# Ledger of designs, part 18: VH-VL binders against Laminin subunit gamma-1 (lamc1)

Target 1, 169 residues: Laminin subunit gamma-1 (lamc1), of Danio rerio (Zebrafish) (Brachydanio rerio) (q1lvf0r505to673)
Amino acid sequence: RDDEGWKGKQRDDSSVPVQWSPSSGEISLISEDYFPIYFVAPDKFLHNQLLSYGQNLTLNFRIQRHDARLSAEDVVLEGSGLRVAVPLIAQGNSYPGEETQTFVFRLHDTTDYPWRPTIKHADFQKLLYNLTSIMIRGTYSAQSAGYLDNVSLVTARRGPGTPARWVEK
Short names: E, the ipSAE of ESMFold2; O, the ipSAE of OpenDDE; V2, 0.75 times the mean of E and O plus 0.25 times the DockQ between their complexes.

## First folded at step 10 (VH-VL; framework fv_tislelizumab)

Design g3 (from f2 with heavy chain S56K; at its last look DockQ between E and O 0.65; V2 from the best seeds 0.00; counts 0 for: pae E 4.0 > 2)
Fold by OpenDDE, look of step 10:
Structure g3 (fold): chain C 169 residues (1-169), chain A 118 residues (1-118), chain B 107 residues (1-107)
Amino acid sequence: as target 1 above (169 residues)
Amino acid sequence: QVQLQESGPGLVKPSETLSLTCTVSGFSLTDYYVHWIRQPPGKGLEWIGYIYYSGKTNYNPSLKSRVTISKDTSKNQVSLKLSSVTAADTAVYYCARLDFYWGYFDYWGQGTTVTVSS
Amino acid sequence: DIVMTQSPDSLAVSLGERATINCKSSQSVSDEVAWYQQKPGQPPKLLINDASDRESGVPDRFSGSGYGTDFTLTISSLQAEDVAVYYCQQYYSTPLTFGQGTKLEIK
């Protein structure tokens, strides 16, 4: 086990090295100021993720300090020239803390899961069909690290039947 | 009570170095950042830069080559130096407080006017 | 650099009427926009952060909205003390940048 190809990135697209702890299996990022550094998902999470529509993106995450400033872009998806994002506490998730907790994000364009900006249903599927980036904000305060582990993108299994149609609730 | 106060010469000759000091009270430089912002007469606001807790600095690229920001935490002071000044550097210079979490300014000094003139 | 462009540059509104100031960013800045009020001889005063979060002590008539590239500061009922220059600011990335300002006057 290693960092699995995760990288660090700032909003100006500058690269930041990700630290990996062999003992805990966590990867970490630290920033000296407010401006966030993001974990950038490796290639295995990207490309055609249409089958992940309606499924969950899950991750284990903790921060060094209990105080955090959340943003509208704590989890960011990009694809097909589109960009959508949610705060870390979106969809009923709790505030991050010093203890590892699991965050769950459903990849669905429903009002119950307000990915912003709001895009058309067809565009959300296009985004997933050509998913080029998944970014998870790693830092939430100055001089404080964030720790990421056990990221999973659930994909639907292909069955012999007709594709399921998701109903927005 | 949170206070920031700018001080320094109000007149600087062209090509010389502008030097200002921001003295803060009511909070510690270990808990907040202090930024420098300037405003030319009748114009808008231009962000100059700030200094990290570590001593690392972050400057506006437009001024980076001429700006030096330093701090003395024990004196609750942040200093600004701007070299090779011209008339374009005439402005009201503000220091403003920014916490470690976000990038907007909740407290400002009253500002100090610096005029570049021969 | 992210350019913040306000519109209009100047605005005259009658007392009690709605004043609307717009701010457009050259790229998406999410909701990381602040609004300031500046009166003559005074430093800017923070009114709104995170595009729509009103600071403590700021009258209810002030409100902010927007996400991405288009932001709006609204004064629902203009008061005499609201005469000032208003600035938007993005803190999405450095360098921090401000709009050019909007001068609000009473008609």
Scores: ipSAE 0.752, ipTM 0.902, lowest interface PAE 0.8, mean pLDDT 93
Fold by ESMFold2, look of step 10:
Structure g3 (fold): chain C 169 residues (1-169), chain A 118 residues (1-118), chain B 107 residues (1-107)
Amino acid sequence: as target 1 above (169 residues)
Amino acid sequence: QVQLQESGPGLVKPSETLSLTCTVSGFSLTDYYVHWIRQPPGKGLEWIGYIYYSGKTNYNPSLKSRVTISKDTSKNQVSLKLSSVTAADTAVYYCARLDFYWGYFDYWGQGTTVTVSS
Amino acid sequence: DIVMTQSPDSLAVSLGERATINCKSSQSVSDEVAWYQQKPGQPPKLLINDASDRESGVPDRFSGSGYGTDFTLTISSLQAEDVAVYYCQQYYSTPLTFGQGTKLEIK
């Protein structure tokens, strides 16, 4: 079933079921092979998110297997026909493990926060002005699972535009 | 030693079914996927497909209406059937190993030549 | 389908000189490109994975580079045993696809 609108996709755009756990409040993706499966964010995280420029995308994540194979494109943003990505461990984040960790990604084009490809300040803002996709890689090895919780997109405004937080820890 | 070995008839008549078997040793089919790839004479490589651990299949869209891949883990075998063959299916057929944690083919069989001719 | 286009289709290089083979994908494949060498009568042999990581036992004269859509295989000092056809392959998504091949010859 839909889990507040989160979807699962492979890179070829094929659909993969997202599973939801009432007891843990997590959503999960289960892999059968090497090819990555992504959590695709629902509409409430999209569209005009310009006020999140220079702010954080945060998420809680764990895997069932500690021998993860990371990639250059573990978190992907698309908007205004532009696309940027980072590995999960970018910006000082730790490797994922069996215990839930918080991952933080600063939404900024400064070289201290290297999104790839490097784009100009105006283009990063344009991307966030019409954000069309946020993808968070859920699977990091064959025959394993990834568990996502508590995704938030911080905004500079009080109130409207701040993503809901689902689960504390 | 990791080994893959293709076997099957070298000559197949048009409209018949091509049947090949890949026998593996030095690794378990519970730990690795085996894919089928073919190469027409003097041409490049074309990926055919594989069977998932679950039994689900993934085939090249260009061939999927005619392809069946199956697995017998107890015999260490992966089989390919291609129905309704034509001269365009003449090729060297390879089986190759894909690691669960790596997305490329680290070991290949020697290949078996299949000619479709009347 | 992600199309992998190699250039040139063939090249001739003198022994000891540098050979460069290019591969372009029809969409971004990140760094998920492998390079293979195929000699006559043999199956392909894996040389490079993840665009730039040399497989164990592959001579250091072979190197790969690239990210996104543009990838390069370089042989820094051509040896006689390097005469072969070279293929790039993306493993970003299925169907898995190979370049059309580049035939490398000695001048």
Scores: ipSAE 0.312, ipTM 0.751, lowest interface PAE 4.0, mean pLDDT 87
ESMFold2 (binder alone), look of step 10: mean pLDDT 92; pTM 0.935

Design g5 (from f2 with heavy chain F27G L29I T30S V34W; at its last look DockQ between E and O 0.70; V2 from the best seeds 0.00; counts 0 for: pae E 5.4 > 2)
Fold by ESMFold2, look of step 10:
Structure g5 (fold): chain C 169 residues (1-169), chain A 118 residues (1-118), chain B 107 residues (1-107)
Amino acid sequence: as target 1 above (169 residues)
Amino acid sequence: QVQLQESGPGLVKPSETLSLTCTVSGGSISDYYWHWIRQPPGKGLEWIGYIYYSGSTNYNPSLKSRVTISKDTSKNQVSLKLSSVTAADTAVYYCARLDFYWGYFDYWGQGTTVTVSS
Amino acid sequence: DIVMTQSPDSLAVSLGERATINCKSSQSVSDEVAWYQQKPGQPPKLLINDASDRESGVPDRFSGSGYGTDFTLTISSLQAEDVAVYYCQQYYSTPLTFGQGTKLEIK
């Protein structure tokens, strides 16, 4: 199987199998009930991701059924004891459908990028400095599926000898 | 439009099994979550568990070892069994419907009172 | 288990005055909170879903607010028929849990 280390979890932390499709190259989660199941990102997306502050998290996503119900917590970031979330359609993203769409989330705390709760610049940076979880909600209905591909976390490159200008102690 | 009615014995002896039935009229039990919730006299509400139309169940961990929820689609009924009852299981028992998309209870039965006493 | 704690346990409010009932969860439940009204001898009746969305047929004087851990049900102008016990309920995760209830009476 080639799920690349992605895990499936419900909000109560119970594990759900992630499925992989060789023909489409997607991973998927299949729901039996209403309660959301999340794709949980592997280690390569975690830990010190401070260089992604102000950069994009991007993903390709589609759902099996068009009539999905979104929530306030469709994409969740946790780090340094802090937690922020957004709906899937935040920041100008369209509603998900049966056709694959690219979703883009800027990792920034200004009012243009409505991560909730609103936290200070320094705290958003602390969150990314010790990122412990990225969760992307995969299921939006009972008896349905969500399909994820091409997750990318953009980073700003540091030059030799450059101090971390946007990192706070 | 849809109506839910609980039925079963009002008096159950300690150590026996409490058995209740929720009969649904004006709609089908297919396509929904069917919950049991109870309310001890003068107290608040306690969630017991649910059954989904697929047969999948989920029970409150505090009761899981004693609870069985089942369905009979031919009779349009959902049933609750609670084994080894004590006086602490005395309550009004409700069946309720969880809307497929909303996650909260839009329809409740009238409730049936069960007293556990010798 | 997510504990839902209501305050006060009871309150008395004069007709036409504002009544406020609070509900606090032991962890974030986002906006996934419902409010119910229960009159004696009746099952609970759904008033508010998703913290602030009023159910069809519920009078405009009922409103809800909150996100995360702190939620409020407000009755802007108390009517005699609003005397009841009110419950909050989270549906963020199982087990589904209710607050202990708040008894609302006419002063």
Scores: ipSAE 0.121, ipTM 0.686, lowest interface PAE 5.4, mean pLDDT 86
Fold by OpenDDE, look of step 10:
Structure g5 (fold): chain C 169 residues (1-169), chain A 118 residues (1-118), chain B 107 residues (1-107)
Amino acid sequence: as target 1 above (169 residues)
Amino acid sequence: QVQLQESGPGLVKPSETLSLTCTVSGGSISDYYWHWIRQPPGKGLEWIGYIYYSGSTNYNPSLKSRVTISKDTSKNQVSLKLSSVTAADTAVYYCARLDFYWGYFDYWGQGTTVTVSS
Amino acid sequence: DIVMTQSPDSLAVSLGERATINCKSSQSVSDEVAWYQQKPGQPPKLLINDASDRESGVPDRFSGSGYGTDFTLTISSLQAEDVAVYYCQQYYSTPLTFGQGTKLEIK
């Protein structure tokens, strides 16, 4: 087990090394200032993720400090020249804390899932079809670390008799 | 109540170094980020830079080569130095406090006018 | 650098009428935009943060909207004390940048 190719990135696109803890399996980022640093997902999460439409992006996450400044862009998806994002507490998720929590984000363009900016259904499909980036904000306070683990992007399975995991609202 | 007060010479000659001090009362400078912002006469606002808790700094690239921001915890003061000044550096200079949790300025000084002239 | 461009540069509005000031960023800044009011001889006063959150003590006639690159400050009913220069600012990334300002006057 290793860092699985996760990278660190700032909003100005500068790279930041990700730290990996062999004991916990977590990867971590730390920022000295109040601007966020993002975990950048490796290639295995990217490309044609159309079958992830309506499915969940899940991750285990904790922060070093109990106080966190959230933003509209805590989880960011990019593809086909489009960019959408949600706060970490979107879709009923709790505030991050010092204890590891599971965060769940449904990849859907419906108004019930407030990915911003709002884009058309067809564009959301295009974004997933050519998914080029998944970024997860790692740092939420100055001079504090964030810890990420167990990121999963669920994809629909094909097969006879396999029930649909979601129904479009 | 937190108060910020800028001080320094109001007149600086070209090529000299502008030196300003922001004196903070009613709170410790160790708990926040401290910024300098300037405003030329009749013009908009330009961010100069800030100093971290740790003493690390972040400067506007347009001024980075000439700017130094420092702090004196014992005096509860933040300082700005701008070297090689020209007429273009004539402005009202503000110090401002930023709470990292919110990401914006919650307290401003009244500003101090600095004129660069021979 | 992220460039913030306000429009118009100056605006004259009758008392009691709506004033609208626009701000466009050269790239997306999410909702990390603040609006300031500045009167002569005073430092800027924060009105709106996070594009649409009104600061405490700010009259409800002030409102902000927008996301991404297009932002708007609206004064629903202009009052005499609202005469000032207004600035938008992004705090999405450094260097922090401001709009060039909009001078609001009474018509």
Scores: ipSAE 0.773, ipTM 0.905, lowest interface PAE 0.7, mean pLDDT 92
ESMFold2 (binder alone), look of step 10: mean pLDDT 91; pTM 0.926

Design g6 (from f2 with light chain L96R; at its last look DockQ between E and O 0.71; V2 from the best seeds 0.00; counts 0 for: pae E 4.6 > 2)
Fold by ESMFold2, look of step 10:
Formats: C-alpha cells, structure tokens, sequence
Structure g6 (fold): chain C 169 residues (1-169), chain A 118 residues (1-118), chain B 107 residues (1-107)
C-alpha cells in the first residue's frame, strides 16, 4: 500500500481509510454517508511554504459518478491560525467527472474566484509561512467515490535547492 | 409520487418498546437514505438516526443506547424501535428522505403521534 | 454537536410587511444550512438549501442568506398562508442539528 502519507478525515476529524490502487496510481475515498471526506495532505506539503505564494497547487481528480454536489469548502488551507477555502470549480476549473481532470488553485489572496474569507496579502503570506493543513474534498454525495493523483505544490526558485513537487502514485 | 408514511401504535406504556414503520414509495431504499426525526408536543425537531446502505447505523448520541433502526428493502420499509420509553418520548415521529447529495431532507412523511402514558 | 440558535422565538408581522428570522451556529457551517416551514398539523416542508437556494415551487418572497455562523430567512411581503414555525438545520458536520424554531404570526 503506497498512499504517500495521505490521510482521510471528516470535518469532525474522525479518520476514514484512504484506498490505494497500484494499477492506476490513485488514492481514493469512498463514502457511506453524506458528510464529506477529505484527503489530508502529508507533511511534505506543509510548514513553511511561503515560496509558493502566487504559485499553484495542482491536482488530478475524478469521481466515480457523473453527479457531484460541490461546496464552498472543497479545498481548504489552514496556517498561522487562518483558514481559507474554495469550491472545486474556483478559478476557472471545470466540474469533476468520471475522467481525470487537472485542477489548479493559485495560492494568492486576489484571484477571479477568491479564497474565502477574503484576507489581505500579508495574511495569505502568513498562512503559507506556517501551513498546517491542506484538505481536498474527495466525496460529493452519500454514495460517492473520489480519486486523487498527481498533487503538486509549485514554488518560486529563490535560493539553493530544488522546487518542491510531488506526484501521488 | 415520492411518499413516506409512518405507522405504529399511538399509545405506549412507560418502560415498554415503541415500534414504528416507515413505508416508502416512488423511490428505492437502495438509492436513498431515510431518517427518523421526532418532535415533542409544542417543541422543536430532534434527529434520531438512520441506517447506512451497508447496514451500519448512525444514531443521535442522546438516544443511542435505546434506538434500533432497521430496513427491509424488499418491503420498502424502514423501522424504528425505541426501548424503555418514558413520558419524555411522547412526540410526533417523522420519517424523511435525505437528499441524494446533501444532508437536508427533501421529503417528509405526515408523521405519527406516539403518546407514552399509563 | 453544532448548536443552531434561532431568534426571535416568535414574532408578529403585519400582512404585506417584511419578516426576518435569524439562525446562528456555534461554529462555522459554511453555507450548509437548510430552512423548513411547518404549518400546524403538517410535517416540515423544505424551503431553502445551501443558505440561499430556493426549492422548486417556493414563492420568490422567501429568500435566505448567510455564510459561516449567521443566517437569515426573509419573507419580503408576508401572506396569511406564511403563518408557521420556521426551522434552520445545519448539515455541515455530524450530527445534523436543528434550530429550536421561530413562530411567525400575523400582527
């Protein structure tokens, strides 16, 4: 099993098993209840990610059914005691379907479909300076499955070292 | 066309078990969840619980030790049992269908009144 | 449990006037709030989902708004048939919880 440290959680912090598919390289969440289950990013995406300010969080996602009910909190960032969220279609992303699609979220306080609540430049940077949680909603109905792959967090290159990138396999 | 109908005895003695049945039509219990919700006289709504597609259950913690919910998909029925009843369990009992995607109830039964009295 | 607190417990509004009912959650529930109308002797009827989305067949005089912890249901021009008890419900996190209800009367 190679889930790369991803966890599954509901909003009340209860744990849900993340499934791994060696044939597709995807991780998945399967619901038996309406309440959303989130993919919770592992440590390598967290902590000081200030170099990702103005850069993209990118992920590949699909659902098992062509019927998804989005929410205001499909992608959630927490850091430095701050919390922002967007629906999955924010910033020009298409609705999820049965075929894998790439979703792109700019880590910036000013976008065409902003993170909510609205916070200022300094606060968004503060959030990324001590990033404590990235949650990506996996389930979209009471009988839903969601499949996640190829999560990457782009960084600006400012000093010694390579950009942080990660691909879920 | 979607309909839910509660049935059961209207009078139950203290310490006995209340048993109710919700009969549904216009949809399949393999596709939708049905919940039990009650309303004491002159008071608000209290969610009781439901049974998952898998057969697992989810109950209000305040009632969990006394509640059993079951289903019979072939009869289009969802059943509620509440043991060791007291006067505090006097209420109108509703069954309601959960929306396919979200946690609100799009269709409700007419309700059945249960009085706990000796 | 997320507590949903409605205010006022009851209100009286003149026919044709605006009625406003408030619902406050003990923590953020984003926009995941439904509103129900319950007339005497009848089951609750769903009016609004996702804080502001009117159900099919619900008159335009009913509107909802809010995000986070503070939600409102507004009836822009009260009709006699709107006399009922109104409930908010959160479906953000388990367990589902309802407000205590607001009784709306004609003044």
Amino acid sequence: as target 1 above (169 residues)
Amino acid sequence: QVQLQESGPGLVKPSETLSLTCTVSGFSLTDYYVHWIRQPPGKGLEWIGYIYYSGSTNYNPSLKSRVTISKDTSKNQVSLKLSSVTAADTAVYYCARLDFYWGYFDYWGQGTTVTVSS
Amino acid sequence: DIVMTQSPDSLAVSLGERATINCKSSQSVSDEVAWYQQKPGQPPKLLINDASDRESGVPDRFSGSGYGTDFTLTISSLQAEDVAVYYCQQYYSTPRTFGQGTKLEIK
Scores: ipSAE 0.254, ipTM 0.728, lowest interface PAE 4.6, mean pLDDT 87
Fold by OpenDDE, look of step 10:
Structure g6 (fold): chain C 169 residues (1-169), chain A 118 residues (1-118), chain B 107 residues (1-107)
Amino acid sequence: as target 1 above (169 residues)
Amino acid sequence: QVQLQESGPGLVKPSETLSLTCTVSGFSLTDYYVHWIRQPPGKGLEWIGYIYYSGSTNYNPSLKSRVTISKDTSKNQVSLKLSSVTAADTAVYYCARLDFYWGYFDYWGQGTTVTVSS
Amino acid sequence: DIVMTQSPDSLAVSLGERATINCKSSQSVSDEVAWYQQKPGQPPKLLINDASDRESGVPDRFSGSGYGTDFTLTISSLQAEDVAVYYCQQYYSTPRTFGQGTKLEIK
């Protein structure tokens, strides 16, 4: 196991190296100021993810300090020239803390899952069909690290009699 | 009570170096950042830069080559130096407080006027 | 750099009437926009953060809205003490940038 190709990125598109801990398996980022640094998902999470529509993006995450400043763009999806995002506490998730917890985000455009900005249903599917980026905010305060692990993007199974399943949050 | 106060010469000759000091009270530089922002007469606001807790600096690219920001945490002071000044650098210079968690400025100094003139 | 453009540059509104100031960013800045009020001879005063969160002590006649590229500061009922220049500011990315300002006067 390694960093699995995860990268770090700032909002100005500058690259930041991701730190990896072999003992814990976590990858980490740290920022000196307010501006967030994002984990950028590797290629295996990208491309045609239409079958992930209605399914969950899950991740284990913790921060170095208990005090965090959340934003409207803590989890960001990009594809087909479209961009949508949610705060980390969206869809019933708890505030991040010093202990690892699992965050779950349903990839659905319903009003119950307010990905912003609001886009058309067809456009949300287009975004997933050509998913070019998944970014997870790693830093939530100055002089503090964030730790990411066990990211999963659930996809619906293909085949007769096997409907897609999702978990309500 | 949170206070920031700018001080320094109000008049600087062209090509010389502008030097200002921001003295803070009511909070510690270990808990907050202090930024420099300027405002030319009758114009808008331009962010200049600040110094990180580590001592690294972040400057506006438009001024980076001429700006130096330093700090003395024990004296609660942040300093600004702007070299090779021209008339375009005439402005009210502000220092402003920014929480480690925020991107906006909650407290400002009264500002100090610096005029570049022969 | 992210450019913040306010409109209008100047605005005259009658007392008790609604004043609306717009701010447009050159790219999406999410909700990471602040609004400041500046009176003559004074430094800017923070009014709104995160596009719509009013600072403590700010009258409720002030409100902010918007997301992405279009933001609005609204004064529901203009008071005499509201005469000032207002600035929007993005803190989505560095460098931090301000709008050019909107001068609000009483008609």
Scores: ipSAE 0.692, ipTM 0.878, lowest interface PAE 0.9, mean pLDDT 93
ESMFold2 (binder alone), look of step 10: mean pLDDT 90; pTM 0.902

## First folded at step 12 (VH-VL; framework fv_tislelizumab)

Design i1 (from g2 with heavy chain N58Y, light chain S93T; at its last look DockQ between E and O 0.61; V2 from the best seeds 0.00; counts 0 for: pae E 3.6 > 2)
Fold by OpenDDE, look of step 12:
Structure i1 (fold): chain C 169 residues (1-169), chain A 118 residues (1-118), chain B 107 residues (1-107)
Amino acid sequence: as target 1 above (169 residues)
Amino acid sequence: QVQLQESGPGLVKPSETLSLTCTVSGFSLTDYYVHWIRQPPGKGLEWIGYIYYSGSTYYNPSLKSRVTISKDTSKNQVSLKLSSVTAADTAVYYCARLDFYWGYFDYWGQGTTVTVSS
Amino acid sequence: DIVMTQSPDSLAVSLGERATINCKSSQSVSDEVAWYQQKPGQPPKLLINDASDRESGVPDRFSGSGYGTDFTLTISSLQAEDVAVYYCQQYYTRPLTFGQGTKLEIK
């Protein structure tokens, strides 16, 4: 067991090493200031994730301190040249704390679960079809760590239904 | 009351080193960051850099090679050094407060004018 | 670096009228934009943070909006004391960058 291929990244695209804790199984990132460091999902979460449309991205997460400043881009999805994001407390989730919590994000373009910026249904599916990045903000305050574990991207079973139709432009 | 005050020589010769000190009161450097920003006469604002709680620093790439920022937490002071100055470095220099959670400045010093002239 | 471009560079508005200042970023900065007011001989004063949140003590006539790359500072009814230069600033990533400023005057 190790970091399972997770990486760390800042908004300026600089790489940050992810630390793995053998005792807890968690991966962690530490920031010295406000600027967030993100966990970057490994390849197994990426590529054609169309079957994850309408399904949940789940993760266990905690922070070193109870003080946290959230952002509009705490969870970020990128694909097909599109980018959407939500705050960590979006979709009914609670504020992160020192105790591990499960966070759930529905991968859907519905107004009930607003990913920002708002994009069309077809574009959301296009994004998932060519998912190139999942980033989870790891740090929420200066001189503070964040801990991530048990990330899961739920995929629907392929049924006899017709795949969503979209035109790549 | 939160206060920041810049101090240092108002005149520096070309090629010499500009040295300023920011003295803060009403808050601790253990709770906030102090950044340096400058403003040339009649122009906009340029962010210079800051020093982390750990003592590490981050400078604007445009000035990185010439800038040194240090701090003395016990004295509530943050210092700025800018080497090899030219006329282009003539500006009002500000220190400003930034908390550990945001990237904007809620309190500013009054600024100190530094003129580079022979 | 993220470039912040304000428009217009200067603006003259009649007293009591709406003043609108725009700020565009060279890339998305989410909602991590602040607005400052600077009067002659004074340091900048923080007005708005997180694109749309007014600082305490800032009059209601000031408002901010925007997300991504397009941001706007609005003064609903210009007052004489509002004459100043206004700056937008992104704090999405380092280095922190400011707009070039917009000089607001009374027409």
Scores: ipSAE 0.780, ipTM 0.908, lowest interface PAE 0.8, mean pLDDT 93
Fold by ESMFold2, look of step 12:
Parts: C-alpha cells; sequence; structure tokens
Structure i1 (fold): chain C 169 residues (1-169), chain A 118 residues (1-118), chain B 107 residues (1-107)
C-alpha cells in the first residue's frame, strides 16, 4: 500500500491503522473513541531538518464532519528532547471543514501564534537539528475521520546548523 | 430533556453478579457514548468503562476482567455487569454521557446505590 | 495510569471569600482537565472543561486555569450553595482518572 510510511498513533503510542485511498491519494485516520489519533511522519521528514528553520510545514487536510473541537496540541514537533505544539488554526489557518484546505505552519519560535511552550531561538534550532517526531492530529471527535495529503517541509539553501533569518516584524 | 437513569437491585450478595441498566432519553446512543463511573461511600469517583459502537470495550484495568458492558441502541440502554462482587464494590453507580468531542462527562444520571452484603 | 492529586483534601472558607483548589497530574495532560462539583446527595456536575472553559449555566465566580501538570479551580466569592466536593479529571489518555476530591465547606 502507498501510505508513504505514515503511521497512526494514539497518545499512549499504540498503533492505529492508517487508511489509504488510491483514487484520492489521501491517507486517513478513523476515530477509535474520544482519544485523538495522530498521523506520524516518516523518516524523510525527520532527523536533521535545521534547514527548515524559519520555513514552512504545509499540509492538506479535511475532516469528515465540519464541526470539530481543536486542542492545544493539534500539530506537535519533537526533537533533541524538546517538544512544541500548536492548534490546527494557529498562525492564521482557517478552521477545518469537509473541504480540503491547506494549512501552513512556520517553523520559527517568533510567529503570530508562537509554538508552545515558548522556547529560545537556539532551542528551536536544536529541536530541528534532531527532529524525532512530527505529529498531525487526524481525528477531532469520537465518531469522525480526518484526511491528510500533500505534506511538504520547505528547506532553506543554507548549510546545516545555520538558521534562516526572519524579518523582525 | 437530556436524561440518564440508572436502575437495578440495591442489594447484592457477595460473589454474585451486579447488574445495572442505564436508560437514556433526549439523545441517541449512535451519537454519544455512555460510560459507567462509581463512587464508594465517602470516597472519590472511579471510571469503570464503556462499549464502543463496534462492540469493542474499554475497561478500567483496576476492575480487570470482572466487568461486562453492553448496549442496546433500539432500547436506549447501556448495561453493566460486575461479577464476583465483594464489600469493596459497594458504591453509588452512575452512568454519564461523554461529550461529543472529548473525554469528559456533560450529563450524569442520578446514581443508584448498590450495597454488597450478606 | 495518570494520577490526579488534589490539594487540599478539604478546606473551609468564609462566605464571600476566595476558594482555591489545586490539581496536579503525574504526567503532562496539556489543558485536557475537567472540573466537577458534587453537592451532597447529588451526582457530579460539570463546571469547567479544557482547564479554563466554563460550561453553559455555570456562574462567573467559577474559573479554572492551568496547562501541563498544574491546574487550579477558583471560586472568587464563595456562596452557601457552593458547599460540595470538587473533582478534577484528566482525559488526555485512557483510563480516565479523577482526583481524590476536595471537600469545600463554609466557615
Amino acid sequence: as target 1 above (169 residues)
Amino acid sequence: QVQLQESGPGLVKPSETLSLTCTVSGFSLTDYYVHWIRQPPGKGLEWIGYIYYSGSTYYNPSLKSRVTISKDTSKNQVSLKLSSVTAADTAVYYCARLDFYWGYFDYWGQGTTVTVSS
Amino acid sequence: DIVMTQSPDSLAVSLGERATINCKSSQSVSDEVAWYQQKPGQPPKLLINDASDRESGVPDRFSGSGYGTDFTLTISSLQAEDVAVYYCQQYYTRPLTFGQGTKLEIK
């Protein structure tokens, strides 16, 4: 099957099957209960991703039902023993619905809606230097499904260990 | 409007099976899950578990394999059986509706007192 | 299992004064904590979800705060009807677990 190495996990690290649709090219997660299930990114998005500092993580996402309740931890990054998260609508993203939308998350400690907890520039860079997990929440109620496609991690041209500079506004 | 009501025997003998029924109204068991929670006299709340629409069950590990929960959506009922009861199972038993989105309980039944005694 | 520990086990507060109840989880539960009020002889009643979001019909004097492991329920001006036991509950992981309860009395 062509799920491109994406896995489904609950918060207790238990595995949940990721469904794949050859006709739509989407992967999906179906609710098991009230406990949220996350899409967990494969290795190609992980390890030394310092070149993505100040760049965008983008994804296409839709939910089976248009009414969902977001959390503080809808997109989660882990690396170098550090962990940050944001709600799905952080950084100007629209509330999810039944139609596919593009969500954009800037990988920077200084944004309009900062990653939480707030960490220093150097620590965000350390996180991306040894990125061990990217989790994107797929289910938003006990009786729902979420559909993910087109995950992209933008990189800068500069060498490893050097952050991309960002305008101070 | 939204209502949950527990029913069952108030007195159960040791080693027997406690059987309770939760009857709901004002909402559909196809849209919401109902959980069982109990409260021993003078003590706190203990989550027991529930049954998912697929028939899969989720139970508090502390109650091990003694619990059986079942659902009859056509009768608007959720049932609890607790086997091999002892005095430690004396409690008020509640059924409660899980929020549509999250794992907290927005509506509770009035509770039914079950005493395990010879 | 995530253990929810409340403090104090009981407290007495004069009418009109502030009451503060704390809840600490054994692991981070983000903001996924609910608070319940249980008046004598009644079932629990949901007051707060997501640590700070007041349920419809709950008086403004009830507020909640916290993130991670440390959570607080505050009653800004205690009234006679607030005599109850208060419980926190995490819903971050299974099994769902409750704090041991805090009994609130009027001095």
Scores: ipSAE 0.325, ipTM 0.749, lowest interface PAE 3.6, mean pLDDT 87
ESMFold2 (binder alone), look of step 12: mean pLDDT 92; pTM 0.937

